VH-VL binders against f4iux6r469to655. Designs and how they scored, part 4

Target 1, 187 residues: f4iux6r469to655
Amino acid sequence: RLLQRLPGCVSRDLIDQLTVEYCYLNSKTNRKKLVKALFNVPRTSLELLAYYSRMVATLASCMKDIPSMLVQMLEDEFNSLVHKKDQMNIETKIRNIRFIGELCKFKIVPAGLVFSCLKACLDEFTHHNIDVACNLLETCGRFLYRSPETTLRMTNMLDILMRLKNVKNLDPRQSTLVENAYYLCKP

## First folded at step 1 (VH-VL)

Design e05 (framework fv_emicizumab_arm2)
Fold by ESMFold2-Fast, scan of step 1:
Structure e05 (fold): chain C 187 residues (1-187), chain A 121 residues (1-121), chain B 107 residues (1-107)
Amino acid sequence: as target 1 above (187 residues)
Amino acid sequence: QVQLVESGGGLVQPGGSLRLSCAASGFTFSNYAIQWVRQAPGKGLEWVSSISGSGDYTYYRREVKGRFTISRDNSKNTLYLQMNSLRAEDTAVYYCARGGYDEWSGYPDYWGQGTLVTVSS
Amino acid sequence: DIQMTQSPSSLSASVGDRVTITCKASQSISDYLAWYQQKPGQAPELLIYAASSLQSGVPDRFSGSRYGTDFTLTISSLQPEDIATYYCQQSYSTPYTFGGGTKVEIK
């Protein structure tokens, strides 16, 4: 069936073709099935996140419940995981935050939600939250830094990030990760 | 069908080493965190170690840290537990168990049959 | 480390009885708790995850609930095939810890 092709959509042409075909199956039940399929993207298939986000953005003008449901599921997932310590499935957190970041670049996820996620990670700047914050910044940080509406807030967040790097006991890997994320946003 | 099959257990003297393997089939191995759980004869379940789906993150109970190493080869759908400096207290049936891949990660939803490790003379 | 205190350690009940097993976390673990069934000589099997979600294929006589840091596994009508030892496990943080187990026997 149509949704069986989702994992194979590894190009803009393939995801756009599937998106067009999906428009002919427009029912509330099918939209819920699509949202669940998109949300359950494998942790090892992070390359699909940009394509899935593109599909959601294309469908958003006609099927507003698709982006609404997906964003709510991702926000709920982030909130359940960010306060959980020593979580085994760090890849779940990485997939979650990168999907949020990709959707932000299509303006499906509002910048306010991204800043809330970033602040939550910076408030408890530990092992897992360092990786999560840096993945978020690598995904959409430059987009937010260069947008007039969000430049000031982004600058403030980056300043906090660098201050935390200097005062926390970060190992060389984490220190490098933070520096790379910072300079990707503010070259 | 999801299957996990442990192997490599046996009798070893204190201070010895063993390598356990867990062969996985019926699911996308790299999508799941996997854990080792042990059970001493007549006792309860005890978590030993976990590894993330990518293999980038590993966790250990305190008593085995520095002695045991968990690893995985996602191209072979195989999980390993290298056990060094074995002690009598390590005697147990060792299970590999598939953790969840969603927000409830850490709950083993499928378990292998177990492999017995006996540390004694 | 998070301690999981499970009670009772054993119980005897008749077929058709309601059986309740309790597990208490030493700190908040939200809903990150699962229940397992282990029959003699067999590997454990997942019954309930996320405190109250029934695993696919598990009979609906099994249910889980949470009140704060107190977790309950309920078997609404005990069947002979339910004779086993039951364990809770928190997966909120490592080290993941199991309760001591509850051995369920038929009278």
Scores: ipSAE 0.006, ipTM 0.520, lowest interface PAE 11.6, mean pLDDT 86

Design e06 (framework fv_emicizumab_arm2)
Fold by ESMFold2-Fast, scan of step 1:
Structure e06 (fold): chain C 187 residues (1-187), chain A 120 residues (1-120), chain B 107 residues (1-107)
Amino acid sequence: as target 1 above (187 residues)
Amino acid sequence: QVQLVESGGGLVQPGGSLRLSCAASGFTFSSYWIQWVRQAPGKGLEWVSSISGSGGSTYYRREVKGRFTISRDNSKNTLYLQMNSLRAEDTAVYYCAKDIVGATRYFDYWGQGTLVTVSS
Amino acid sequence: DIQMTQSPSSLSASVGDRVTITCKASQSISSWLAWYQQKPGQAPELLIYDASSLESGVPDRFSGSRYGTDFTLTISSLQPEDIATYYCQQYDSYPYTFGGGTKVEIK
């Protein structure tokens, strides 16, 4: 079926072709199956997140339940993981936050949710939360910084990030992550 | 091609000072953390100091803190290690090593090293 | 500080042998570990990063793996040019720490 082709959609042309075919063969029962397939993208297949986000954005105009279901699942996953420090969760946290960031660039995830995720990480700026915050900023921070509606909020968040870097005893890996994320957003 | 070339090593008396330099080429110097790593004759590798691309963040191993100062001049693509109050235990080949930009902090390129000998 | 314990300190093997070197971290470092090769009189060279990623230009006979805080470097078929000292390095936390090294010699 169509969903079996999702992991192979490693270009804009391939994902757009699949998206068009889905529109023609759409079933009311298939929308939930599509959302589950997109949400369960392997944590090692981060290259697919931009393509999946493009598909969701294309379908959003005619199938509003698809983006709403996916965003809710991602938000629930973020909230369940943000306080967990177990090593096994890092790949899942990175996949989650990068998907949120990719969807933000298509305006599927509202900026307010992104800022809520950033704030949660900055409020407990230790362990995996440093990696999560930096991955989010690398994915959509420049987009938010350059947008008139979010520039001021983004500037405030980046100021907090840099203050925390100076106050916390960050190792060089963490310090490099923060510097790279900051200067990617605000050159 | 990436190159790192250390210089400034030599023989110095205990309590003396030396300044090591590392000349970099073939990459955007200001974008990368650079490390000093030393190796005493016949011994293993020992991290000494790190500096961020901007020079705003520095780290030191405990035994050299307060005696060594890492710095860089991005306009000259040059890294420095100012070594004061030198001790016999500081005798080693000193390497500069380039970090990878991003989430990983391994050293993809190393210089050939410069020998520092502290003896009377 | 994170202690990196390498074993063995030295080994001798024949050309074509499978060689295994281990490195144990005193605490969790995720996969933030690299392996370096240092030939006599030369600077170290990167072999493996992120515990299991092979650096560009490094022969396929080299591989890395992780099990918890235990890390392994494997040379599937030892060659004469592989005579060197091998070091693991953690880059999870300052101070950065290296293993004590494993000297590999051919019988």
Scores: ipSAE 0.000, ipTM 0.457, lowest interface PAE 15.9, mean pLDDT 85

Design e07 (framework fv_emicizumab_arm2)
Fold by ESMFold2-Fast, scan of step 1:
Structure e07 (fold): chain C 187 residues (1-187), chain A 120 residues (1-120), chain B 107 residues (1-107)
Amino acid sequence: as target 1 above (187 residues)
Amino acid sequence: QVQLVESGGGLVQPGGSLRLSCAASGFTFSSYAIQWVRQAPGKGLEWVSSISYSGGSTYYRREVKGRFTISRDNSKNTLYLQMNSLRAEDTAVYYCARDEWELPGYFDYWGQGTLVTVSS
Amino acid sequence: DIQMTQSPSSLSASVGDRVTITCKASQSISSYLAWYQQKPGQAPELLIYYASSLQSGVPDRFSGSRYGTDFTLTISSLQPEDIATYYCQQSYSIPWTFGGGTKVEIK
């Protein structure tokens, strides 16, 4: 019942209200149901990812198993999809990586996992992986670039990205996508 | 093939200055971030400073910030560490180390080190 | 700053023994941890990167593992040439930080 309201939480006020109500539910079963509901966000509802991440961040201080389960599910999903070349998987890959990026901005997903995902995409520089890497950078790249503890690593990863763009002779769409992601991270 | 060779170490009095160099060969120097790591006699490894591939970003451990300056000349394949206002606590072997290209933060090749002794 | 706590500070073992060295991070660093070997009078050498990936040219008796923020370096069958000090290092964020080192000696 309460979980059916999740897709309607399209403001900070609404998600915060639902989060407060959820804090009265302390059973392990209810926490698993919440994590599954958050994980199964439709690929067409990417606008909800920031709100879902805000909810997870709020609950993290009281219910450590919620962020742990969600992060593990997202990491497992990324690893299962990063090598698949089916066109139907692109929307799922984008949903996955954007959720990881949104959670990174709340420090729920550690920066190390983001860098691991980015490296996997750069190691296999396919059309889908270029889209995935660019979506990740658009979501949290500037956040990581501006953080003193991750700036050097981001600088190196962005340099690798631009080097690969030049070496791999990308089509104009892919080349533009990489340039846009790069300049979104760095002024 | 990959080589890093440090030079410029020696004995210097407290308050003095030294400039260390690290000559790189066997790889595309301009594509790698490089580190300075030191080790005091009988002590462990201590990161000192990092420089990005282009030289546009530099980082320092707290105790050397404002006294040490890391720089590089990509046309000469050379890394530098300018050390000013040296203290006895700066006595150490100074290593330069290459940061791995694709996964930064892993030091895959190290030089042999150059000894800096700060003593009167 | 991320603190790296390494244990033990020293150990003595016999040739052929299984040796384990542990390293704990003060916060999550994912798998971004390296292990280095330093023989007396020599520069450190990278043994393991990304917690469990063996560096090219390193003998397969060396292995690394991760459990949360706890990391382990294992030498499955200690050889005389393995006498060295071993260091862990977090590769997650600056400032880069090393563990205190573990000195491995033969009994």
Scores: ipSAE 0.005, ipTM 0.474, lowest interface PAE 14.0, mean pLDDT 86

Design e08 (framework fv_emicizumab_arm2)
Fold by ESMFold2-Fast, scan of step 1:
Structure e08 (fold): chain C 187 residues (1-187), chain A 123 residues (1-123), chain B 107 residues (1-107)
Amino acid sequence: as target 1 above (187 residues)
Amino acid sequence: QVQLVESGGGLVQPGGSLRLSCAASGFTFSDYYIQWVRQAPGKGLEWVSSISSSGSYTYYRREVKGRFTISRDNSKNTLYLQMNSLRAEDTAVYYCARVSDYYGSGSYEMDVWGQGTLVTVSS
Amino acid sequence: DIQMTQSPSSLSASVGDRVTITCKASQGISSWLAWYQQKPGQAPELLIYAASSLQSGVPDRFSGSRYGTDFTLTISSLQPEDIATYYCQQANSFPLTFGGGTKVEIK
């Protein structure tokens, strides 16, 4: 089946080719199947997220259901996980937030949703939330920082991030992670 | 003083159009998301539409999508709501409201509200 | 869409009473919930943001709390000027949604 080829689409050409072929399967059931397949990407296959986001962006012009359903599922997943600081599956949180960030760069996920995710992590800046916030910033922080619409909000978020790093007295790993994320946004 | 003032409401027939305006003063309008919230007579609050600080991102409730268009003119400190194909169900007081800049993180609570403008859709 | 279920729809209490209003989100919204007060004939005013943060200028008899997806607004000692309808709003994601409102009246 076409969807079984998704994990093998590790280049722009391969994902674009699959996307073109998928356009011939335009039905409500097939769109729901695609969204489910994209959402259930393995948590160890982070390299696929940019390609999946490209596919969603390409399909968005003719299949409005696909981006809408995927964004809702990702948002619901984030909201269910962000308060579970004791969760063992950090990889699920990282996959979720990186997918949100990749979709933001294609303007499929609104900047407001990304800022909501950042705020949730910064309000409880401990444990997994430090890693989640830093992964989101590494994925789309520079994109948001250089965009005129979001530069002010991004600057404010980065200032809060650095203040929290100093106030929370983070361990060396966490401190380094925060500094790396900050300088990736403001080179 | 920070304030928002709505105008443009009135009586219109079903299928008609109206354009609402919201004039901002006392703050840097171009730094804030602004929203339209409506309230039917004797009913609760209902979010209608939001617009980002630059105007590049817009959001709509499902029932108004394709009929209403939110826009802003930052040089005039004014927000607009163009309402087309109006229905009896659109009858409400329409408020414009400013999104507070709590951490700048995309939280959408509203700290400043206008007085509202009444839109009545009736034959 | 995230549904906000607010209860009760109305209540009557005496001056000085402790009043509690609850709001439940159908999905996780973290602490991104606001409470508004609307007096008859007036625009809504923000009371509480981020579930428990008191807005500047709001009397300290108002407080908010969160437990999971359950949110509570408390008025520790009801005053005559508190006669109003109160609304919760999830501030997390689009579409933004409000609770149905709670009308507070004095007995």
Scores: ipSAE 0.000, ipTM 0.451, lowest interface PAE 17.2, mean pLDDT 85

Design e09 (framework fv_emicizumab_arm2)
Fold by ESMFold2-Fast, scan of step 1:
Structure e09 (fold): chain C 187 residues (1-187), chain A 124 residues (1-124), chain B 107 residues (1-107)
Amino acid sequence: as target 1 above (187 residues)
Amino acid sequence: QVQLVESGGGLVQPGGSLRLSCAASGFTFSSYGIQWVRQAPGKGLEWVSSISGSGGSTYYRREVKGRFTISRDNSKNTLYLQMNSLRAEDTAVYYCARGDYTFGGSYYYGMDVWGQGTLVTVSS
Amino acid sequence: DIQMTQSPSSLSASVGDRVTITCKASQDISSYLAWYQQKPGQAPELLIYAASTLQSGVPDRFSGSRYGTDFTLTISSLQPEDIATYYCQQLDSYPLTFGGGTKVEIK
């Protein structure tokens, strides 16, 4: 089965080959199965996210329901995790936000969704949300900062991030994490 | 206290419209998907429509697709079901129920909170 | 669509009896199945989620099990307050579908 090969696609050549083979098996049921397989990537397999995003980007031009379903699932997951009473699993939150960031670099996730996620983290500046925001910035922050369409909004978000770091009296680990993310975007 | 309360039901003639509301309290509304489930008099439960926590994904039973619209206002903690072109077979008690929509569109933890229902009667 | 075939449609049993209700899914839904109890004139209440996990506050005489696409709800010792209609629901994928219900009555 093609989908069982997904976790082994650890190069551009391997993911591109699988993507081509998948095109021969295209059906509504198979597209839904692919989206579920991509969404349920193990939270420890962050190295796969860029390859999965590449596959989605390749398929987007002819199977537009694939990116729309995946993006909606990721957005729903983000909103559920950020606002849940029990914020227990940081690894799931990091996988979610990094996937969103990788898809943003392929222009599958619109910049507006990334800014909404970042704003949600800054509005509720908890230890987990600091980690989530910083992972998002490390994944796609420079891409957004260097893009003319998003530079101004990105600059504003980075300024808010630095203000919150200073005002909220973060511990040294959190303070360093924020500074590293900031300077990765705006050296 | 975690609650869902339906309102807006009533008597309407065939071809008419009704808008149902489901008011949520005691929990973070945007974290949960909500479904509308109906039950005709003396009959079983029938899923009608669902909406994701963000409102970005909506789903409909075939027989209501194009006639019913599910929506939510997370700032007001309220869910809506706009019902147009009503038919006698739409006569039922309508319940809203919440589910934790975290992964893959599936509800592992079931629908744990239900409203008391609102009666819709479509009759001439 | 995933069809949920629930059986029996109705049953009559005595207080203290073991009651079993079954649901069969037309395709694999893993453990994304919930059982609900609906007492006359009331809204449904969640009894069991994930096929076999008892919802908090539900008496331990209720249990659920899964074997492939076959799901069973068991009431180990029927009580008068258990007179209700029971429904299964698959929550794996849209459209979400319910079983036809099982009406449990006392003899």
Scores: ipSAE 0.000, ipTM 0.480, lowest interface PAE 15.2, mean pLDDT 85

Design e10 (framework fv_emicizumab_arm2)
Fold by ESMFold2-Fast, scan of step 1:
Structure e10 (fold): chain C 187 residues (1-187), chain A 120 residues (1-120), chain B 107 residues (1-107)
Amino acid sequence: as target 1 above (187 residues)
Amino acid sequence: QVQLVESGGGLVQPGGSLRLSCAASGFTFDDYAIQWVRQAPGKGLEWVSSISWSGGSTYYRREVKGRFTISRDNSKNTLYLQMNSLRAEDTAVYYCARYEEGYSSAFDIWGQGTLVTVSS
Amino acid sequence: DIQMTQSPSSLSASVGDRVTITCKASQSISTYLAWYQQKPGQAPELLIYDASSLQSGVPDRFSGSRYGTDFTLTISSLQPEDIATYYCQQYYSYPLTFGGGTKVEIK
């Protein structure tokens, strides 16, 4: 019932209203159903990720198993996909990494997990991993760059990224994608 | 066991053609850029050409541009160098080398080389 | 093109000596420099990458350093098995370029 309204929550007011209503229907079964619904967001509905992340952040104060379950599912999904080259998986990879990045901006996903994902992509900087790394940086890179706790590590990661761009035989699309991500983080 | 093995070298007359192959095993071939490096008898190492992981980007030293074509078949884990209009100065041992990706970037795995002799 | 000037062209040293080989880039290449060892009749082997990172399996008597566009390969205590020709290579930009090589011999 309430979960059927999730795809229509395309504003902060709408997602906040749904979040408040959900608090009154709290049960362990409903929390698992919510996490599943949030995790199964369509790969074409990337505009919903910020709103879903806001909902998770709001619920984190009273329903700590919601963020814990969602983060674990996203990390498991990332680890299962990072080595797959099938073109059919690109949208799933992008949805996964952008959701991780959005949750990082609400401090639901710890910075350490984001850096682990980024390192995995940079360690095998080919195929979809270039797109994944750039999408992650575009989503939360500036947030991490501006945070005192993560500025140094982010600076080091951006230096590695530009080093790889200069050394690899990247095609023009990949080269442009890397430059855009870098300058979005460090203008 | 990570290996690169070159083949296709031989004796050819000036103006002739040769196709070199570099067969890869023990690693995910299509995740790596590869370079061709040559060495004339008693001389130093000289970079010839490089190709990106997908084959979408290729680079050549000036003296071979238009005569040599680098390509790869990722389904066969094989790199090629098509050499046309060969000249005496192309005489060398030709090596292929893998460009490792990640935090550390290096040409860490090299083949044993294949000798190309251009002589009349 | 980035020119790599390597010196000396050859050297003779005694076992146990400290050997230094230098390589100068004609422009900034940051740390995108590798050092290779080539023994007669063999393919080159990677010793140092990213100017100062030691390749796995390489003895720790080998080290690399950078100061600006000047790069140094050091062998802290020369051994008989180190008789070889050593090359630097920049991989900062295309065309990729090698130094002219340094032949190391035991006197």
Scores: ipSAE 0.000, ipTM 0.451, lowest interface PAE 17.3, mean pLDDT 85

